# VH-VL binders against Probable pyruvoyl-dependent arginine decarboxylase (pdaD), part 31

Target 1, 139 residues: Probable pyruvoyl-dependent arginine decarboxylase (pdaD), of Prosthecochloris aestuarii (b4s6j7)
Amino acid sequence: SIFPPQCERISVEEGLKSLSPGEITFAVMARNSTNEHGRLIASSIGVALPADESVYGYLSEHHPYGQTEEQSGEYAEDLAATMLATTLGIEFDPNKDWDEREGIYKMSGKIINSFNITQSAEGQNGLWTTVIACAVLLP
Short names: E, the ipSAE of ESMFold2; O, the ipSAE of ESMFold2 at other seeds; V2, 0.75 times the mean of E and O plus 0.25 times the DockQ between their complexes.

## First folded at step 18 (VH-VL; framework fv_temelimab)

Design q3 (from p4 with heavy chain W102F; at its last look DockQ between E and O 0.33; V2 from the best seeds 0.00; counts 0 for: pae E 6.7 > 2)
Fold by ESMFold2, look of step 18:
Structure q3 (fold): chain C 139 residues (1-139), chain A 122 residues (1-122), chain B 106 residues (1-106)
Amino acid sequence: as target 1 above (139 residues)
Amino acid sequence: QVQLVQSGAEVKKPGSSVKVSCKASGYTFTRYTMHWVRQAPGQGLEWIGRIIPILGTTAYNQKFQGRATITADKSTSTAYMELSSLRSEDTAVYYCARDSYFLRSYYGMDVWGQGTLVTVSS
Amino acid sequence: QIQLTQSPSSLSASVGDRVTITCSASQDISYLAWYQQKPGKAPKAWIYKASSLESGVPSRFSGSGSGTDYTLTISSLQPEDFATYYCQQYNSYPYTFGGGTKVEIK
């Protein structure tokens, strides 16, 4: 999914205070569940945002089994950056574009920031456990 | 669960080409980088290049630039490596290997194919 | 291109010995892996990011190092540890491997 240009991230609390019926532009959701004892599950939304606010970003969803919260979140960010490069038609080398020191992507010379929204859990035998991560855009 | 299964051994004459296949299963093929590595008999390992299937982009060790061609077929989850103008020094086992973390190279090459022996002799 | 110098090229040791294999990079790196290879088999991922053990790797194995100097240590050598061990940098293209260390049990 496209992250519209000129949008900024706000806190959940700020968003909830601003929320009213019919004002949501769109939502992206990742959902995962298990009833297996000890099974790691996660749901992640990854976001890749160009530092140039006039350019759109990308949101991804990722719902793995067997990944830690950190692994799932990082994967979702990488997926968002990969899809962003594809939709923008720009050159991208995922093995080289991550700058570990600065914690950013340098995609064809452009700075791409990223973050994730991740919820994780371990399953309990005989009980369905569900995790959801969601991002909502407001007008 | 995760598997890379390569095509069978090949015997080739000098000057010909070979195309080795690598069929992936148990994971999302287009989201992971696929590498090709070779090992001459009794020798160490040598990186040939890689493809990023979701982007369709390749990178090659300059030693093989112009002779190696790496491709992927997303519909069959299969990567290919073709080496042309074969010579006796190209006799080796050729491996495909999955990068364990597609952008942040976190786990290195975590899953390897069984290898394909290519023998170049007259 | 980043050269990896692996030492020793081979060694023989007794069951129970502590074994150390070194890998020196020609420049600073952040991403180094170790692979175990048995004769006639594909390499197996063994250690990633210098010190993290792959799933199923016995705890007697450890990796350490940063910058240019890296080690793989087997705290108590077992007969099943007979293999060749390779270091590999995945920091910069072309990816490169050390020359390998063949470990033989006496």
Scores: ipSAE 0.015, ipTM 0.618, lowest interface PAE 6.7, mean pLDDT 85
Fold by ESMFold2 at other seeds, look of step 18:
Structure q3 (fold): chain C 139 residues (1-139), chain A 122 residues (1-122), chain B 106 residues (1-106)
Amino acid sequence: as target 1 above (139 residues)
Amino acid sequence: QVQLVQSGAEVKKPGSSVKVSCKASGYTFTRYTMHWVRQAPGQGLEWIGRIIPILGTTAYNQKFQGRATITADKSTSTAYMELSSLRSEDTAVYYCARDSYFLRSYYGMDVWGQGTLVTVSS
Amino acid sequence: QIQLTQSPSSLSASVGDRVTITCSASQDISYLAWYQQKPGKAPKAWIYKASSLESGVPSRFSGSGSGTDYTLTISSLQPEDFATYYCQQYNSYPYTFGGGTKVEIK
């Protein structure tokens, strides 16, 4: 998925003030569920934003089993940033870890920011547990 | 369930080529790196190379550079490894293995195919 | 390329024994994994980043080490632990495996 040009992240509180009931808007959602005891689940949205406001950024979604909140969030963020880096022609070594590649992306001057939104949980026997992460795009 | 199912055993003559397939299911194929590893009879493990499906890029062990070709078909969620100019030393079980990450092996190769025996004999 | 030397190449042990397997790298590395393999089966991921247990691995297994020297320890050997164990570096290409350590019963 792409992050539209000229958009920025705002707080949920600020976003809710901007919406009227019944409006139609776009959302990106990651969803995960389990009913197994002890099963780790997560849902993540990763975002990468270009320095040039006229260029699209990237949104990623990731909903793994067996990953911690931190692992899932980093995965999603890294994926979004790496796809943007590829689109922008930034050279990188795919065998380097995220912290080194993030530095390369930032030093390029073409990627201004990346972040993730992640919700995680551990399943409990006999109960369905669901985690959701969303990015809602306002008009 | 995350699963990798490989093509069946092959018997090949020296100088020919073999192409092993690896069908992935139970996960988003493009989100994980796929590795190929072989094991000669009674011997240890040898990394052949990998493909990052979302980028379409490959890397190879230099021992196999020029002979091995790793590809992926995103529409069928299938990875392939082709080995040319076969020799008797290439007799081995060939495994595909999923990385737990879309780039470098972060948490190891967490899911393995059942293996494909390739026998090279005259 | 980075060579990994496992020691011993094989060992015999009794149920309940403490077992230690070593893996030495030809240069400093930051990424090392261990795999368990039983005859006729594909390897299974066991330990990643030297010391982190994969899901479902019993707590009697542990990994340690840094730089060039790494160990896998089984605190109290169980019947299902008889297998071959491989270390693998994923620090740089080509990824390489140790020669394996076969753990068998006495």
Scores: ipSAE 0.327, ipTM 0.770, lowest interface PAE 3.8, mean pLDDT 88
ESMFold2 (binder alone), look of step 18: mean pLDDT 92; pTM 0.947

Design q4 (from p4 with heavy chain L103M; at its last look DockQ between E and O 0.06; V2 from the best seeds 0.00; counts 0 for: pae E 9.6 > 2, placed apart)
Fold by ESMFold2 at other seeds, look of step 18:
Structure q4 (fold): chain C 139 residues (1-139), chain A 122 residues (1-122), chain B 106 residues (1-106)
Amino acid sequence: as target 1 above (139 residues)
Amino acid sequence: QVQLVQSGAEVKKPGSSVKVSCKASGYTFTRYTMHWVRQAPGQGLEWIGRIIPILGTTAYNQKFQGRATITADKSTSTAYMELSSLRSEDTAVYYCARDSYWMRSYYGMDVWGQGTLVTVSS
Amino acid sequence: QIQLTQSPSSLSASVGDRVTITCSASQDISYLAWYQQKPGKAPKAWIYKASSLESGVPSRFSGSGSGTDYTLTISSLQPEDFATYYCQQYNSYPYTFGGGTKVEIK
């Protein structure tokens, strides 16, 4: 997914002050569930913000089984940032790991930030466990 | 329920080609890298190459460059490996394997197909 | 191309034994994985990044090493552990595997 130009990250508290009851807004969600005892699950949203105000940003989602919170978040962030980097024509070596490619993207001056939002859990006792990560786009 | 299901065994003549399919299910196909690995009878494992479906880029072991072609069909979540100019030394079980990291291997090849026996015999 | 040399190529051991398998690379690497394969079956992911266990791998397995020298250790061998183990580098293309170590019942 993409999101419109000139967006910036704000805190939940700050964002809630700008919302009125009954307003329509858009959200991107990642969702995951398990009923297997001991199964690791995560839901992640990756975000990449361009430096150019006229350029769309990128959102990604990832909902793996058997990944830690860190692994899942890194994957989602990598996907969002790499899709933005590809759109912007940033040169990178696709065979390098995320740590190196993230540095290249930021040093380009064209991607100012990337981050992730991740919720994780481990399934217990055969009960259904669900994790959700959300990013809400405010007007 | 993540799984890779490969096409059935094949018997080929020297000089012909084979195309092995690998159908993915239970995950987002475009977000993981697909590798191809072969194993001759009684022998070890040999990496053939990989495709990153979301980027469409491939990399090959030089040993197979010019003979192997790896492709992916996003609409059917299926990867393919075609090997041309077959010779008896190409007799092997051919595996597809998903990388747990989409861009490059970091977490290992975590899910493997059941294997496809390709026999090259005159 | 990075060569991986596994040692031993085969070993015989009893249930309960501590088993160590080595994998030596022809140059420094940072990314090494281990796979377990039983006869007639596909390999299974076992260890990634030298020391991290894949999901579902028993804690009796461990991996260690850096640079050129890597080991896989089974602290107390179980009947289900009799298999062939392969190391694999994913540091640079082409990705390469060690020759395998067959762990057999003594």
Scores: ipSAE 0.199, ipTM 0.742, lowest interface PAE 5.6, mean pLDDT 88
Fold by ESMFold2, look of step 18:
Parts: C-alpha cells; sequence; structure tokens
Structure q4 (fold): chain C 139 residues (1-139), chain A 122 residues (1-122), chain B 106 residues (1-106)
C-alpha cells in the first residue's frame, strides 16, 4: 500500500488522543499463525517515509517463518523501500543502499526513513499460535 | 570498523558451566541479531542459537535447549552465551556472529568474533 | 530442520583448475550463504543470497543455484584459496550448515 505525503509516525498513546470512539479509519494488518512446535513466526508492517514530505510513502506486510523479530521487521522495511523505489522508477538495492551509521536508506540521493511494527511468537505443538501487527492511519 | 571481540579461552571441568562474552562495536547493536556457533576440533560448524538484543528474545537449536542461555546487554553492546552441564564433547571453539539477514534480510552471518576455545577436561 | 549436504567432503586440485562445490538442501530455500574458513581462523563471509560476493572476495568465485541445489565455483584456483568452504541456510530455524568441503592445493 501507498499513503499520502506528510504522514508522520506517532505513538499509540498520542494516536488515541486524536481519535473519537466509533471513528472509522484505514488500518493495515499483518497476521501469521503456526501449530508447529518451536516454529518462530512473526508479523511485520514496514514503513518507508521519504524525507521529502511531498512524495508518497509505502507500507508493506511480511509474515515469515523462522525469521527473528528484528529480521522480519527489517525485511518489511526493505520491502517498503523497494516498493517506493519501484514507484519512483529508480535503481535501489535495500541491502546495499542502507546507511547503517545513520539508520536510513539512500535512493539516488534521496533520504528515506523507515520503521516497522513487528510481533513474534514461537509455536507450541498441537496449539495454534497467532501474531498480529497493525498500523492505523489517522486523518 | 565493525568488530566482535570475544572473551578469552577457558578450561572447565565436566558438569560446570561457561559464559562467553561477545562485545560489539562499530554498528547499531540492536539492528542485528547475534548468533552463537561452535566448532569442535576438526569438525564443522554447529548453530547454537541467537538473540534479538532489543527484545531479549532467543531461539535455540533443540540440541542445546535447556543447557544454553543466550543474553544481551544493550547498554554495553555485549552478548553472552552460557552453556551448563558441560561434557567433554562440548570442547569446541565458540563463535559469536552477527546476522545481517535480519537487517536487509539477505547477508547471513557477515561478521564473526575471533572465537573462544572452551576445553572441558576432567 | 533443513539438512544441507555438501559434496565433495574434500578435494585436491591444482592451481588454475576450475573447482565446483555443491550444497543440496532437503527442501526449497531462498537464503543460502557460503563461508570460507582457514585453519585456526574464524569463518569469513564469502557469498550471500546464493550468488552475491561479499566485499573483497575475488571475482574468480561465483555462486549459483535456487530451490534445493546450490554451487560455489572457483574459476581458476589460486594458492590462497586453500580452505574449507561451508554452505549455510538462513531460511528457517534452526539455521544449519553443510558439512564443509576442504579444498587442498597441489
Amino acid sequence: as target 1 above (139 residues)
Amino acid sequence: QVQLVQSGAEVKKPGSSVKVSCKASGYTFTRYTMHWVRQAPGQGLEWIGRIIPILGTTAYNQKFQGRATITADKSTSTAYMELSSLRSEDTAVYYCARDSYWMRSYYGMDVWGQGTLVTVSS
Amino acid sequence: QIQLTQSPSSLSASVGDRVTITCSASQDISYLAWYQQKPGKAPKAWIYKASSLESGVPSRFSGSGSGTDYTLTISSLQPEDFATYYCQQYNSYPYTFGGGTKVEIK
């Protein structure tokens, strides 16, 4: 999914102050489940936010098996950044264009900030285990 | 410079425990997983487990479940692996390695510590 | 668990030879790496994502494969390539390594 320019990340606490009970808004959800003993599962939403607020951002979802929580989140961020680069028609390699020191992507001189929302768990034999990550877009 | 520096060699008796440290520098400690891998003399590589430092969550190879404990101290950028109930077959070089896979999801274990020889001797 | 089977376990080859090492997975995977290890040293990251060379790895090395079958190739073996090479899957837990291929020169 894409989202409009000038969106900002806010905390759940801050977001709740901005919402009225019964209000309807857009949400993105990633869900994953397992009943296999010891299977590590995660659900991630990745966000790529251009520093240029006039440009659209992207959200991704990722629900892997066997990835760590951090791996899942960063894959989701990489995926969101790749989707953004594809839409912009520019060359981009999320593994090479990540600036580790600054914690940002660089796309043909553009700065892309990122974050993720990830939940993980480990499966128990004979029981379904489910993890959900969700992001809500406020007006 | 990205670097993982491990604690020194140890000689242990059977039934005891060992705790190996791995100090990370030159990168954002919490954006990588830390893995522990061992290599018995003349043998191949064996994955012990990993930790996600920001969350403290761990996963273990079932072979080591119940004996291995992996921890991390975010304030010192240091990971630890403790192995209890040591046996002679636990004699090995123990490595920490950061897993670049979770960051960028593609690189595998790109930086390794120098290794810590643990000798279990009666 | 995903079993990785390397072949051969060891080989001897002359400088200049083309060397091919295989790694077979017990199920389809998307993430495979290769490591080079010299005696007494830690493993070094060599190839990631099956075919991408790590920084500083000579261009005579290449990796290929997908699904279950992967190869590491040295197009013209050099004396410094004497080492043991390990494949490793990072597709799912537990992460597993192949048994290694010891490359001996001369």
Scores: ipSAE 0.006, ipTM 0.521, lowest interface PAE 9.6, mean pLDDT 83
ESMFold2 (binder alone), look of step 18: mean pLDDT 93; pTM 0.947

Design q5 (from p4 with heavy chain A59E Q65K, light chain K49A E54Q; at its last look DockQ between E and O 0.91; V2 from the best seeds 0.00; counts 0 for: pae O 5.0 > 2)
Fold by ESMFold2 at other seeds, look of step 18:
Structure q5 (fold): chain C 139 residues (1-139), chain A 122 residues (1-122), chain B 106 residues (1-106)
Amino acid sequence: as target 1 above (139 residues)
Amino acid sequence: QVQLVQSGAEVKKPGSSVKVSCKASGYTFTRYTMHWVRQAPGQGLEWIGRIIPILGTTEYNQKFKGRATITADKSTSTAYMELSSLRSEDTAVYYCARDSYWLRSYYGMDVWGQGTLVTVSS
Amino acid sequence: QIQLTQSPSSLSASVGDRVTITCSASQDISYLAWYQQKPGKAPKAWIYAASSLQSGVPSRFSGSGSGTDYTLTISSLQPEDFATYYCQQYNSYPYTFGGGTKVEIK
């Protein structure tokens, strides 16, 4: 997904203070569940913010089984940042690691920041476990 | 459930072409790279190439460049591999395999299709 | 192109035996995976990044190595471990596989 220009990351606490009841906002959720004993689950949202405030940013979602929190977050963040980099015409080698490509994107001066929001858990036998990650875009 | 279902076995004459399909279900098709791998009878595994559906780009093993064409139809969540100018040496089981990552294989190819036997015989 | 040489090509062992198979790369690599394949079945992801077990892989399996020399070890062989094991490099294109090691249970 893309999102409107002139966005910045703020804390949940600051965002809640800024949000008026009944305001129209943009929200993305990633959700995952399991009742299998020992099943790793995660829910991740990746975000990429362009340096040019007039340009749209990117959001991604990922809800894997069998991935750690770090693996899931990296996937989502990489996807969002690389799609933004492609839109901005930043060249990169698809066979390079995320660590190397992240450096290239940021050194370009066209991508200010990328990050992820991830929640993870391990399932317990006979009990449903659910993880949710959410990003809200304030006006 | 994540699943890759391939088209049925093919018997082909030398010089013809074959197109193997791989229909994905249970996950967002465009969010993972798809690989093609073959295995001749009693032999090992050989990587043919891959497609990154989000970027729309392909990469081929040089051995197959000019004969292999990998495509994806995002609307049907289906990947295809077409091999032309078939020879008896192309007799193999052809697999599609989903990468565990959207770009390149960081954590291996975690889901494989059931395989499609292609027999090239006169 | 990076060539992978597996050894041995096949072996027979008893339940409870320690089994080690090797994979040698023609140059230094940073990314190596192992796959298990049973007869008539597609390969399964087993080990990634040389030493990390895929989800659901029994702890009796381990992987090690760096640079050019890699091993897969089964500490106590079980009947369900009868299979062919392949190493695979994903360091650079084209991705390549080792020739495989067939593990047979006596």
Scores: ipSAE 0.204, ipTM 0.738, lowest interface PAE 5.0, mean pLDDT 87
Fold by ESMFold2, look of step 18:
Order: structure tokens, then sequence, then C-alpha cells
Structure q5 (fold): chain C 139 residues (1-139), chain A 122 residues (1-122), chain B 106 residues (1-106)
């Protein structure tokens, strides 16, 4: 997914204060569930913000089985940032690690920031466990 | 349930081509790199190449460059590997394997197809 | 390209034995995985990053090593561990596999 120019990250608490009853806004959600004992699940949203305020940013969604919170979050963030980098024509080597590629994207001057929103859990036999990560776009 | 289902066994003559399909289900096809690996009878494993479906880019083992073509159809969640100018030494089981990452491999190839036997003989 | 040499090519051991399989790379690498393959089946991911167990892999398996020398150890061999084990480098293209080690139970 893409999102409009000039967006910035704010806290959930700050965002809730900005909303009035009856307002309609957009949300992006990642969801994952399991009822298997010991099954590791996560839900992640990756976000990449361009430096040029007239350019769209990127959102990604990832909901894996068997990944840690860190692995899942990095995956989502990397995907969002690299899709933005591709759109902006930033040259990179696909076989380099995320840490190195992140540095290249930042040094280009075209990507300000990237981050992820991740929730994880481990399933219990016979019980449905669900994890949700959500990003809300404020007007 | 995540699974990869490959096309059936084929018998081919030298000089011909084969195209093996790999249909993915139970996950978002475009979010994971797909590899192709082969195993000659009684032999070890040999990496052929990979495709990153989101980017549409491929990487090949140089041994197969010019003969192997890896493609993906996002609308059917299906990857393909075509090998041309077949020789008897190309007789092998061909596997598709999903990477656990969307770009470069970090965590290994976590899901494998059942394999497709390709036999090349006169 | 990076060559991986596994040894031994095969071994036979009793239930309960400690088994060690070696994988040597032709140059220093940072990324090595292990796969288990049963007869007539596709390989299964077993260990990644030299030492990290894949989900569902029994704790009797461990991986170690760095640079050029890597090992897979089974602390107490079980009948279900009969398989061929392959190391694989994913440090650089082309990805390459070791020749495999066939483990048989006496």
Amino acid sequence: as target 1 above (139 residues)
Amino acid sequence: QVQLVQSGAEVKKPGSSVKVSCKASGYTFTRYTMHWVRQAPGQGLEWIGRIIPILGTTEYNQKFKGRATITADKSTSTAYMELSSLRSEDTAVYYCARDSYWLRSYYGMDVWGQGTLVTVSS
Amino acid sequence: QIQLTQSPSSLSASVGDRVTITCSASQDISYLAWYQQKPGKAPKAWIYAASSLQSGVPSRFSGSGSGTDYTLTISSLQPEDFATYYCQQYNSYPYTFGGGTKVEIK
C-alpha cells in the first residue's frame, strides 16, 4: 500500500485526542491467529516515509508463523522501505543485509524514516489466539 | 496451510525443453522469494536460481544461465522454471522452495514442493 | 563459487550416540543452513544462521561454527533421525550445498 504525502508518525494517545465523534478515517491492519500449541505468530505493519513531502509513502503488512517479533517487524519495515526506494530510483544490492540497505536509503536523502508496528504471541492448544497490528491515517 | 504443489513427472528427449510449475497456497505469494533446486538420482542438491515476485527480478546459478528461465504469475500464485536444451545429466527431481524472507535469504527455505521428476533419455 | 565439503559422507550409529557432522567452506562465510532429507521426501529446513533451530526441530540437534568450519551435532541419536543432512551456504550467489551426510541407525 501507499499513503498520502506529508504524513508523520504520532502516538496512539495523541491520535485519539485528534479524533472527534463521527469522523471517518482509514486504517491498515495486519492480523494473525492460531489454536496450535507453541505456535509463534506475529502481525506487523512496516512504514517508510519519503523526505520529499510531495511524494507518497509506503505501508507493508506481514503476518508470519514461526517468526519472532523482531524478525517479523524487520521484514515488514524492510519491505516498505525497499518498495519506496525502488519507486524513488535508489540503487541498492538486493543481496545486502537490511542494516546496510537501510543505511543506503537514508544516505540517499530521499527516505527520512522507516519503522514497524508489531504484536506477537504464542498459541495454546485448543485456544484461539489472535494478534493485530494497526495503523490509522488521521485526516 | 502453507503448501507448494508442483506439476507431474515428465520424460523428455535431449535437446527439448521442460517447464515445471509450482502453485503456492496458504500464504501471500508475492511476499516470499521462490527458489528452484534440483537433485539428480542418488546425488546432492543443486541451486538453480530464484525469483523475487514483488520485484520480478531473478538470479541464476551461472551454470544454468542461458538455459533456465524462472517466472512467476502473481494472479495464480504460481512460479515456473523452464530448462531448455536438455541433456541426460539434467535428469533430476526439481524442487521449488519458498524462502522465509521476501528479498535475500536470512532464515532458509522453509517450505518445499513435493518435487518433479524430469527424465531425459533418448 | 563457494564449495562446501561435508564429512563423513555416511555414518552408522546406535540409538543414544552423539553424532557430529562437519561442513567446511572453501572461504569464510557468514550464512550457513542445514537441511534434513528423508528417502523419497523433499528436504526440510533444520538449522539457519549456523546455530538457530527451525521451529519444531528437536533440541537434541545443535549447530555451531563460523568462518569456514561448521558442525551439526545430534546429542542422542534417535531412530527418527535416519536421514541425509545437507549444509547450505547462502552467503553469496550461487547458493551451494554440501554433498550430504547419510545417517543410518545400526
Scores: ipSAE 0.431, ipTM 0.808, lowest interface PAE 2.8, mean pLDDT 89
ESMFold2 (binder alone), look of step 18: mean pLDDT 93; pTM 0.952

Design q6 (from p4 with light chain K49Y E54Q; at its last look DockQ between E and O 0.25; V2 from the best seeds 0.00; counts 0 for: pae O 9.1 > 2)
Fold by ESMFold2, look of step 18:
Structure q6 (fold): chain C 139 residues (1-139), chain A 122 residues (1-122), chain B 106 residues (1-106)
Amino acid sequence: as target 1 above (139 residues)
Amino acid sequence: QVQLVQSGAEVKKPGSSVKVSCKASGYTFTRYTMHWVRQAPGQGLEWIGRIIPILGTTAYNQKFQGRATITADKSTSTAYMELSSLRSEDTAVYYCARDSYWLRSYYGMDVWGQGTLVTVSS
Amino acid sequence: QIQLTQSPSSLSASVGDRVTITCSASQDISYLAWYQQKPGKAPKAWIYYASSLQSGVPSRFSGSGSGTDYTLTISSLQPEDFATYYCQQYNSYPYTFGGGTKVEIK
């Protein structure tokens, strides 16, 4: 998904201070759940921010089974950043690791930031376990 | 559940073409790269190529000399592999296999179809 | 293209034996996986990044190696380990597989 120009990341604490009661805003949520013993679950939101303030950014969501927090977060961040890079015409080698491609995107001068928000857990038999990751777009 | 279901066995004559389908279910089709791999009777595994559905881009093993064409239909969550100018040495079980990643292979091909036997004989 | 040479092509071993399978690459690589295949079945992902076990793979399996030389080890062979094991490089296109190692238990 895309999001409006001129967005920047802020902390949850800072964002909550900016909200008034009854205000309407938009959120993107990834969620995952299991009751299977030993099943590794995660939920991730990936975010990529363009350097040009007139350009839309990208959000991704990912909720895998069998991935660590790091693996799930990297997947989501990579997807958001690479979709933005593709839209901006940045050349890259799809067979290179995320770390190398992230460097290429940032050195291009067209992508200033990417990050992920991830929560993970391991399921227990007969108990429902749920993980949620969320990004809220403030006006 | 995550599943890849392939089309049925084919018997073909030399010089013809075959198109094998791979129907995905239980996951978001566009979030995973799809590979095609074949295995001749009593032999090992051979990578044919892959498609990245989000980007629509393909890569092929040069051994197939432009004879293989991999496509995807996002609306039906189905990948296809077409092999043209068939020879008897193309007799094999053809597998589709889902990558555990959307772009490049990091964590292996984690879900495989049941295989499609293609027999090429005169 | 990167060639992978597996050794041995087949072996027979007793339950409880330590089994080692080797995979040699024609050039330095960083990305190597192992697959298990039982007769009449599709391959299963077993090990990735040379040494990381896929989910559900028994801890008696391990992978090691770097550069050109890689191994898969079964510390105590079990009856359910009867299969053919393939190494596979995903360092560069085309991705390639080793010739396979058939493990028989008697």
Scores: ipSAE 0.205, ipTM 0.731, lowest interface PAE 5.1, mean pLDDT 88
Fold by ESMFold2 at other seeds, look of step 18:
Structure q6 (fold): chain C 139 residues (1-139), chain A 122 residues (1-122), chain B 106 residues (1-106)
Amino acid sequence: as target 1 above (139 residues)
Amino acid sequence: QVQLVQSGAEVKKPGSSVKVSCKASGYTFTRYTMHWVRQAPGQGLEWIGRIIPILGTTAYNQKFQGRATITADKSTSTAYMELSSLRSEDTAVYYCARDSYWLRSYYGMDVWGQGTLVTVSS
Amino acid sequence: QIQLTQSPSSLSASVGDRVTITCSASQDISYLAWYQQKPGKAPKAWIYYASSLQSGVPSRFSGSGSGTDYTLTISSLQPEDFATYYCQQYNSYPYTFGGGTKVEIK
């Protein structure tokens, strides 16, 4: 999914105050489930945003088994950055283009900010466990 | 179980081509980079190139540019490396190796195939 | 391209010895890995990001260094550590390997 230019990230609390019952908006959702004891599950939404706010970014969804919350979130960010790089016609390698000191991607001289929303859990035998991550776009 | 299983040994004539396969299992194939590395008998390791399956893009060591072709089939989770115009010095064990680069910890090439011996002999 | 020079090319040591292997890069890098290879087998991932141990690697192994100079150290050599060790940079393409250091028993 495309992250429109000039949009701002706001808190869930602030977003909920802005909504009215019956209002329609766009959402990106990741969902994952398990009933297996000890199985790690996660659901992540990754976001990659060019520093140039006039240019669109990307949102991704990722729902792995066997990844920690941190691993899942980072993968989702890398996926969103990959989608952006593909659209820009830029070859991209998250391992090389990630600047660990600054916590940003630097792809072909462009600065790309990122973040993620992740929920994770470990399954318990005989119980279905579900994790959901969601991002909602407000007007 | 993360595993890379390569095709069997090959004996080739100079001037011919070889195509080595690498079947991945136990992980999401399209979310990792696949590298190809070779090792001539008694020698060190030499990087040939890589493919990023989700992008479909490749990069090659210039030494092999024009002779090596790396591809991936996402539907079968299989990577391929084809080397053309074979010479006797291409005799080597050819490895595929997965790069765990989609994790910010930068784990490097964490899983390797068993290797495929390619012998080029007249 | 970035050249990696390993030293020594081979060494002989006794069980219990402290062993140090060096890897020198032709320019500054940040992303360096080490691989262990036993005869007839594929390389195994050993150390990543210069100093982090891969899963299952014994704590007697350590990596250090920055810029152009890197080391792999075995604090107390064990019989199963006799192998060839390769450094590898994944800082920029083409990825390159050092020439290897063969560790042998005296």
Scores: ipSAE 0.007, ipTM 0.592, lowest interface PAE 9.1, mean pLDDT 85
ESMFold2 (binder alone), look of step 18: mean pLDDT 93; pTM 0.953

